VHH binders against TBC1 domain family member whacked (wkd). Designs and how they scored, part 26

Target 1, 363 residues: TBC1 domain family member whacked (wkd), of Drosophila melanogaster (Fruit fly) (q9vgl8)
Amino acid sequence: MATAPRSLDTISLCSTVSSCPDRNGFYGGFQRTDKPKEPLSKAQIIAREKKWLYMIDNWSIYMSKNYKKIRDRCRKGIPKSVRPKAWFYLSGAYLLKKKNPNVYNELLEKPGNPTTIEEIKKDKHRQFPFHEMFLDEQKVGQIELFNVLKAYSIYNPKVGFCQAQAPIAAFLLMHLPAEDAFWVFVSVCDVYLQDYFIPGLEVIQNDAGILEGLLKKTCPPVYRHLQKHKVEPLLYMTDWFLCAMTRTLPWETLLRVWDCFLAEGIRVIFKVALVIIGASLSRHKVRKTCTGLCETLAVLRSPEEHIVEEEFIINNMMRLNLRVEDFQIEHTRQKARRAKQKAQQEAESSGSGNGHRRNMPTL
Short names: E, the ipSAE of ESMFold2; O, the ipSAE of ESMFold2 at other seeds; V2, 0.75 times the mean of E and O plus 0.25 times the DockQ between their complexes.

## First folded at step 11 (VHH; framework vhh_7pa5_2)

Design v3 (from s3 with S52T; at its last look DockQ between E and O 0.75; V2 from the best seeds 0.00; counts 0 for: pae E 6.9 > 2)
Fold by ESMFold2 at other seeds, look of step 11:
Structure v3 (fold): chain B 363 residues (1-363), chain A 121 residues (1-121)
Amino acid sequence: as target 1 above (363 residues)
Amino acid sequence: QVQLVESGGGMVQPGGSLRLSCAASGFTFSSYYMSWVRRAPGKGPEWVSTITDSGDWTSYAESVEGRFTISRDNAKNTLYLQMNSLKPEDTALYYCAKSDYEEWFGDFDYWGQGTQVTVSS
């Protein structure tokens, strides 16, 4: 069913541009919305803002004595006016900046690795191309994006620059001044997504295995369908995890997911992924139309709108109350699998009796 | 036509226990994840617990974790909630619920009439 219609013509959507931005700054693209937002009352918004500002003023006390309240308030959604400051504190970036008062500016003055700089220049122009901050190279957002990515590549030369980091940095610059965004970016890359961006992408491969194990546990019929059609997790989850959903979710859902992600860490990304996979493929009628790998991937890459709506994602990820132990079990299993695979590779390279082995031909 | 009938509610003292049951009919019970949802007077619904179709995995709201145990008997088409160490804040109407989606934690599209649980001295 190569000619089967999708719900929307993607070429037509990509060419559609409005004369004015939506409430989030988008002139076009899939993250633009013309739908009205159903707002909280002004009194509710003000009350939440006051609670957040008080909590931020007493941050160390809440972190040490009442972290559950921080987490619960993140799950409700951070008020738009407070969200940038809340993210700055949640990530621990305020401590990083305080301990490193001149480091960002010093990094900006360094030339950087020439190859890395050219990769950044090539990639920065295609981040959120329909967003007001990034429309062209004269926009402050493009300049700040280059600066943040360059500074990071010098700050952590083990990573340098990974293409998946650009949408994360751009996303943070939409909310924070450049230096603050840099320190949140450092925290996200080095703590939340630790070692994700090291060349070879070994950690994301391990996390793909963890996701598969959690899917087997929480959604067995969906797991069996993916196994039957040889739909390996890396085929659909790589961008979701490496970019922390910044290129995947509708804007309002993305903001809510990040409110939780900065409070609870990578397991939020796992839970969101499980909700998308499970909701997309749980109904037998949908699996029946997914007769192979391509049809199944199409469903996962274009989830029904209601599945990626704000309240659906948040409520269902909370129902997936996967405990730290659930993740530890799968991590241990993947560590053992990797150790076994490494031992096999070492045995084959040593030759055990020959210094070489050919792949056996098949077919 | 989906029918869910809760029972087993009552009055207990703080620290007490109750076991709720939900008799299900009108659908293939063993193909659906099942949930308990509660509603205190004047409040909206609060998710309590969900169990997979096979019963192999369960999830709980933090407020009840360690005190409540969800279980099911697919041969009897019955869902259970064992509630221990009950607190006054557990006072609510308790509903057995399911989604329209097979084998999914989803929305609560069908629920029964509820069974009242009251925890007071």
Scores: ipSAE 0.102, ipTM 0.637, lowest interface PAE 6.7, mean pLDDT 84
Fold by ESMFold2, look of step 11:
Structure v3 (fold): chain B 363 residues (1-363), chain A 121 residues (1-121)
Amino acid sequence: as target 1 above (363 residues)
Amino acid sequence: QVQLVESGGGMVQPGGSLRLSCAASGFTFSSYYMSWVRRAPGKGPEWVSTITDSGDWTSYAESVEGRFTISRDNAKNTLYLQMNSLKPEDTALYYCAKSDYEEWFGDFDYWGQGTQVTVSS
């Protein structure tokens, strides 16, 4: 089936597009940076790389007896040279690939659902349009993105394809060969973000409630501002969580957040979200200028640059120090809220149905 | 304008206790989260603990969890750190710290002169 060639006419040019890519492959867009990164000394980089390679060579021992070391090294940042291999191990994709030889290639040979295939073709052209891997449909990155998303849709037909998955798959392909990226993608979609992509969005709605409760606890004036202006969490957090921040953060911050996310799970996404919300609206002077829903959402959807910088996000996320118990408390509150809502709806239905029935069948 | 004055440091043997105080002035103390930060010899600053403006939620670095307790008295504009089961690794200059943010999410922009804690063995 024929598709139009990707061209600059099908994508919007951003306000700046460079003639050469940055160190991460971007010609433009908000994730491009022209600032050089001041590297650690070459000796420091080599020392960190050696520590990581040793840890990977002894992975099962570290996971079973010294997981804190793995976590702490992830929090410091994974050296760029070892990061793809580290992500492959952190996600458990190493074991998935070993247990499933040839499965990826077998999935690629299957035809797939035609409707799903069309959805994938539409979405793949929109992923990272200024990155060298995805500039047009002839690039290997576009071909590999289609293959990974198609293979997944066949692998897990209960989900099929959700458009929020495309940026995750594209992001992984920037770091890993296609089959390795596929197995990390499977782990992220099915374990880390379990049930996020099932139609109905029940899990993301529950997590929106948890986020709101955690905000009430950690940043009450910001919580009250959002309540006053009816700024419901789903209005700003849905893309952050479903895409695992891949469309939200500057590149270097995104890499550091993923180093933590693959080690510590979805709680990292919650903590990053709380830092963005809290820091963006924490000062009373800022809240005074946010006189309604639209002004408040604009602040949350376009955070100030310093708030989303690497060290600000990582340091404040760690100072937040929310534990499993804090999340469990909020999960319990959401369960109680749903039970109360059900009881209230049943009481209203009994009163509403007292004189009239609305569910009569038709012949 | 902002003034933070730490006290209560000293020398103590391993396993001992100290209580640090921080007298705050020049701002509305009860409206801000407050923190303790420490700097060991030859090392950069290390966050120790933070307390909310009301005092109803506290957070601790893993290295001190279960041994240190942060508290505040908003009527006296005073921040406290109760330090129990002290270890030689706790030896540092301890600072009372405040950010420009009213809530959790700022850098530490204001520091006192610090109070020295030395745990010998």
Scores: ipSAE 0.056, ipTM 0.584, lowest interface PAE 6.9, mean pLDDT 84
ESMFold2 (binder alone), look of step 11: mean pLDDT 82; pTM 0.835

Design v4 (from s3 with S31K; at its last look DockQ between E and O 0.67; V2 from the best seeds 0.00; counts 0 for: pae O 4.4 > 2)
Fold by ESMFold2, look of step 11:
Structure v4 (fold): chain B 363 residues (1-363), chain A 121 residues (1-121)
Amino acid sequence: as target 1 above (363 residues)
Amino acid sequence: QVQLVESGGGMVQPGGSLRLSCAASGFTFSKYYMSWVRRAPGKGPEWVSTISDSGDWTSYAESVEGRFTISRDNAKNTLYLQMNSLKPEDTALYYCAKSDYEEWFGDFDYWGQGTQVTVSS
């Protein structure tokens, strides 16, 4: 039997969206899929669920003495039924919530900065607009999204609100109750993406340089092509990093990447980015058709479907031989480059020009 | 049309060494990243190592890093895997593999017949 969602009440939505959601709750948009998920037997699913529940019940032991097991199981993919709880533990949000009883509700009672509140209200309407949770402003998803973003802006006034945070918060609300989603969101914004959202967005500029250095190391021909056509990393990677891929990847790939991201940190986002850049531009034939900045950027912004499929992304990011030390070397190098840039900017502002000052007439 | 032929396998004691070779033909070898993949008894394929088209970049699975060295000779169209400090868990059928991607590692689209490595006794 057809059980009618809200889409049947709006003819214009039927012309741009499906009347039934997919298995992930999407009525339309690029993250909707009618593609069947590769089947696992019910026995395989249950076995993986039991392994995950056992790890969660013994979390401190695994985190301290067998983290490789946690990482490896995240890389295989977290079963859908346990993924919300696994994310809550992987992020450390369970500790944040326990240490801060009542804080979320107390933050919701505060008025917040009026300018920030208006920015949040404008932005919440466009988050996953074809997903069942966010179809309109009366849906619980949009109400909870406003609440989580408002609470965070009060919780961390140094950041306030950055537009890129909205898709992250909305994504978490698809998986977790509002207060749990809030604490995962706090962990992601303050630990995983530390200082990304401070006004000025200085850290993402440094990370763009790190990405470029890692690309030079792992795929020099693609690096040279980007340099030749002056395709600066911020032109294509800013949304990928600030939104933690939530607006970039097909849904099943996004879930798998987040399973890894919460276990292994920002290095996963770097590796996924390197796979997209490398695979999209690795063929001579493709580079030949990319004769300038616009053509090259178009390829990176619309990668071929097979490049962003879950097994391609997961397998290829594992094949990147990038150790923690590789990231640290580039991080140190970019901090030094940024310090030189700040010194140059300060020198230019204090000693600009070779102009001569003329004496003013005396009155 | 792609042909990959592995050799150099055998039996060794734990701690021993072997050098595997892969003769490549039917494609421009120097344009492609090459990989070693292994299949242990009762297990699926496991990626071991990848080398860039020029050989200037290499990548290893965590389980073999520090013990195995991948290399290539583009003049001879040959891929190598030097395997040192071998352990019983390294016992597997070792395959030479390539992707359809030029200058990137991609998936394992073409495989050889494999060469057996056995570490025991």
Scores: ipSAE 0.420, ipTM 0.784, lowest interface PAE 3.2, mean pLDDT 85
Fold by ESMFold2 at other seeds, look of step 11:
Structure v4 (fold): chain B 363 residues (1-363), chain A 121 residues (1-121)
Amino acid sequence: as target 1 above (363 residues)
Amino acid sequence: QVQLVESGGGMVQPGGSLRLSCAASGFTFSKYYMSWVRRAPGKGPEWVSTISDSGDWTSYAESVEGRFTISRDNAKNTLYLQMNSLKPEDTALYYCAKSDYEEWFGDFDYWGQGTQVTVSS
């Protein structure tokens, strides 16, 4: 009769559109919620705000002498009022902007690559289409999204524009003024997700292998199920990693995950992915219904609502005992695997593939 | 009908040691990850440690890492927590816990009655 603490009584209302936005600015979609947020007391909110403002005022000291405190406060969640400023500092964007005072505006004055500009125009309208900032072409959010993506494509022409970047830029613009959002975006794309968006997407392929190795360590039965049905990680994790969960998680969970992500880096995305995979496929009766590739992918792409709730995700990712060394070992394995594959491809592409037999004795 | 019975708690001086046990019945113990959770006076539950079904993977809260060791004996259906270098902050009611998930740590869906650990001079 009593409902289990983790059971959800309500389903996402992504099929409905309201005439008024929710507290986060959404008129519809799966990230809209009409449920009340569990509030801290006014005193608790003020105390956390004061701690964050003090820490920001002493940022260099905390970064060099007490980074564990920064991390721990991020894990508790950053108060809404200070979150934009906290993200600006956590990402290092404050220093980037300070060292580059006119660069964003100078980039906006450049024409950009015409092909890239057309790709951005097509994609910007798809970002958070039910959010008040991006509702139509005349909204400031759409203009700012175009500007940030265009500026970045000129700033880093090696990448140009990747569609997965658009939801990240839009997400940042919901929190920060355009130039500040640009520098956080630069840091995310060039440092946190380093080389993810280079054409060919080689780094995400390597990280897919790392994820698979970590899954084998932390949840072998789920790993074996995925291997049995030939469910390769790129089939389900690519959007999770390239978009930094911005299209995957409910809003409040997404904010909490980003609080951790900007403090601790890509390892947070790995841990969130492992929680989603493990929780979605650990029950034997779920695996029993996943008789093939398509059924298994459907479960991973549409995780049960309780699995992606704020408390579930944050608490369970903290229970993973994956150290920096665990990630380094897997990174080294994948780098070596890619080097061997590249050498084989180069040997097969050359006209000198039979040189090994040239000097061997004949029986 | 899942049953979890904790034992081994007591009074101990700071720096002392205790070994907690949890006898499990009513389910196939060797198929499940098991956890220790504690509740200090006036506080909510705090995760302490988790061990995989085989025992090959363990994870600890930072507050206890290096001091506590989780282990299991699947032949005896028993979960253990060796607690060394105990501090007054470790004073709590300690529960063993199980999720409804097989072969994954999950949430704490089933709990024992708990065993009291008190660390005081």
Scores: ipSAE 0.308, ipTM 0.725, lowest interface PAE 4.4, mean pLDDT 85
ESMFold2 (binder alone), look of step 11: mean pLDDT 82; pTM 0.833

Design v5 (from s3 with S59T E65K; at its last look DockQ between E and O 0.47; V2 from the best seeds 0.00; counts 0 for: pae O 9.8 > 2)
Fold by ESMFold2 at other seeds, look of step 11:
Structure v5 (fold): chain B 363 residues (1-363), chain A 121 residues (1-121)
Amino acid sequence: as target 1 above (363 residues)
Amino acid sequence: QVQLVESGGGMVQPGGSLRLSCAASGFTFSSYYMSWVRRAPGKGPEWVSTISDSGDWTTYAESVKGRFTISRDNAKNTLYLQMNSLKPEDTALYYCAKSDYEEWFGDFDYWGQGTQVTVSS
């Protein structure tokens, strides 16, 4: 029984869930953990916090002259107490907020597109439903989630609202005050995941092709298996990329991945995806049992627990020998391939003149 | 039946160089990613470097980047580690390692006996 049959009319929703939340605020779900986390002494934690606060106090200098140290400390993991502030700086949201005083409040006062508002209302209550901030409609988390998503839809009307944005905004609100979360959200949607949320196929389709090319380079037997069974990347990677892993990874892994993602950009999402795909299908024994499309997709959509654990993901993405140049080569290759296909389709279509369009897959 | 035999270790002064070799037999060497792992006195195993089956992709632990170079000769079934600018911290027993996977993912299932590298004086 997923829901208590009589609890809504007799006892409040919070009363029907009697257990205490975990250290991250979860009452249930796959992101809840009962595993203790105290790998460092209190003195070590304090020392790391001090180093981070010093970097933040000197942010412009570190960004311009010692970025490698910022990146390396992100890869090590950001201490919980300073992570929200570190994310605010890493994303560049501190500059966005400074240059746009009162803009968030001004956006909240606007009515918004009625159709978009209804879409947001339908989705806000589904985000992290086992987390204390989002348990029900009366919680401040759902109210702030609506406000952030509404404000963004007015801020960038070219996008409006995409369902994949809701888990990202909710995730940020679990760490940051609403206005700060809004500016990090703007940076993620408009810079890190640029044009991902525009209706159409071009940008996410192009990145699917890049992922496939990188898989061919790094994991040839797995690439061949996916080709054999016609497992196209969009069938498994769309949610991973559009939601920035927020619906895919265990909590502690998600936090570590985002520490890297905000420092290094979308290449981190590519690397995490390659680790999941490669490790899930690298054993010949596993590929032998994946005799078709459905079996292969099932493995990728429900990876073994050890594959998505914190240290496995971080260590294995660090072992990938993928340079910026490797991504640039694949980007150029995919752009050229799409331009050639578009020109060929336009030449074959009599009386078209309308151009080439893509259809978005359903998740 | 998998056999991995390391050689080329020794005593060297800080700043010196060594080249380790690993002779492989009992499997199709050219089909597998290969790795070097080291164990310093009183510490657990530490991954050092991995090379792809064809040798076209390599990766290194941060502690050795720019100083160590992994390579392979598939015609001779041999894995190499060129170690330059050696530090006392590099003192360890160095192992050639292989997993049951054709890729570098997962745990290493086969190890050699190791070759000792000592950086002192």
Scores: ipSAE 0.006, ipTM 0.372, lowest interface PAE 9.8, mean pLDDT 83
Fold by ESMFold2, look of step 11:
Structure v5 (fold): chain B 363 residues (1-363), chain A 121 residues (1-121)
Amino acid sequence: as target 1 above (363 residues)
Amino acid sequence: QVQLVESGGGMVQPGGSLRLSCAASGFTFSSYYMSWVRRAPGKGPEWVSTISDSGDWTTYAESVKGRFTISRDNAKNTLYLQMNSLKPEDTALYYCAKSDYEEWFGDFDYWGQGTQVTVSS
C-alpha cells in the first residue's frame, strides 16, 4: 500500500489522492493519469529499442555525420527503456562525466554556501510532492535532489541556486542515477538554458520578448488579445521556460518534449509555448470569455486536454519549423527595442533632473 | 458545411512545376490558417505547408523548403501551392486542410478530396 502525501501545502492542488501510484509513480496531482496507454506492438518496441541502442553505440559517428537521424528518432519518441541512456548522450553529459572523474563526489564532500544550502533545503520539499520518489524527507529522491542541487551550486557559484532549477533536477533524478543526473543537469542549466539562472533574469526577459514577437508573427489575433488585456509574457511563460516545462505538461507529453528539447535545444520550448498559446486562445468564442488578465491567464495555465496531448504538441511544434534565423531576427528586434527604451529613460531622467535641480528655472 | 476542393494536379517530369489551387466554402476563409498535406503511395499523411489567415506568415516542411510556395487570396477564398523543381518523391495525393481553430494551425479536421501529383521520369 502506498503512503499518503506528507505536505499539507500540496493537498489543495489536487482533490484526489490515490492509495496506489500510476504507471509513472504519481499518487496524485495533475501529472497522474489513470488512462491506459495504447502501446505499440512488442515487436515494434523492440525494433525501435535496437535502433536506439545501435545509434548510442555509434554516437560520435551519428552526431558528426548523421545528426538528422538522431533528431528524427527523437521526434518519433524515445522508447521508455532507452530514454535515460539516450538523454545522457543527447545532452553531452557522457563527455562531461568522462572528463570530470570523481568531481561530483568531491563536490558532495564540500560544505557549500550556508545561505544557498538553506534555500535548497526549503525548496526540495516542494518538488513533485505526489511522486513516490519524493513523498518525504527520508526518501532517496529528496536526499539525491539536495545533493545534486548542492553540488551544482558549488560547481557553478556564479549561479548558485535558483528555485526554478529544483524541478529540473528532480525530473532528471526520476530517470537517471544521481551522478548521471547531475551531469545532465549541468548541461541543461549551463548550455541549453545558458544564463537563464543568473540573478537579474535578463536572459529570460529577452526570451519573453522573442516569444511575443514570434506570437505576433504566427498568431496575430491572439497577440492582439494579449496586448489588449496587458497580459505580459513573463506572467505565463517564466515557469514554462525556466523549469523547461517540467511543471507545465502532462507527463507523457513532457517526456516527448524533452526527447526533442535535448536534441534541438531551447527552440523546442519556444515552439511548445507557441502551440499552447495559439491553440488555447485562437477561437473567438474563447477570447470573448477572456475579458481581462485573470481569465486569459487561467486559460493559458489550464489548457484544454487535447491541446496538451503528446501528438498534438509534437505535430504542431514541428509544423512551426522556426529556424535559428527566425529567432535571431526577433533577438535583434528585442535588442533594438531595449536600446531605444534605455536611451529614452536616460533622456527623461537627465531632462527631469536638469529642469528641477537648477537654481534658475527654464520653462 | 466546410467544403475544400483541390485542383491543378497532374503528371510532370522531374524538375517541372505545378500550381495547386483549393477553392474553400462554408466558412470564413480569411479567419483560418490553411495547410497543404500530402499522402504518398503506401505512406501516412505528411504535412507540407501552412499559411496564416492574413498570408503574412508561412512555414514549410524541410523536404519542400525553397521549392514550394504557399499563398492565398482571401478575396477569392482560394489557397495556392506553387510547386517548383519537382522530384519523384513529391508524388502524392495533395490535400487542402483546415482545423476547427480559426486563427491557428491546429490539427487538420477538414480535408478536401485531394488532387494527384505524379512526378515520373
Scores: ipSAE 0.030, ipTM 0.541, lowest interface PAE 7.2, mean pLDDT 84
ESMFold2 (binder alone), look of step 11: mean pLDDT 82; pTM 0.831

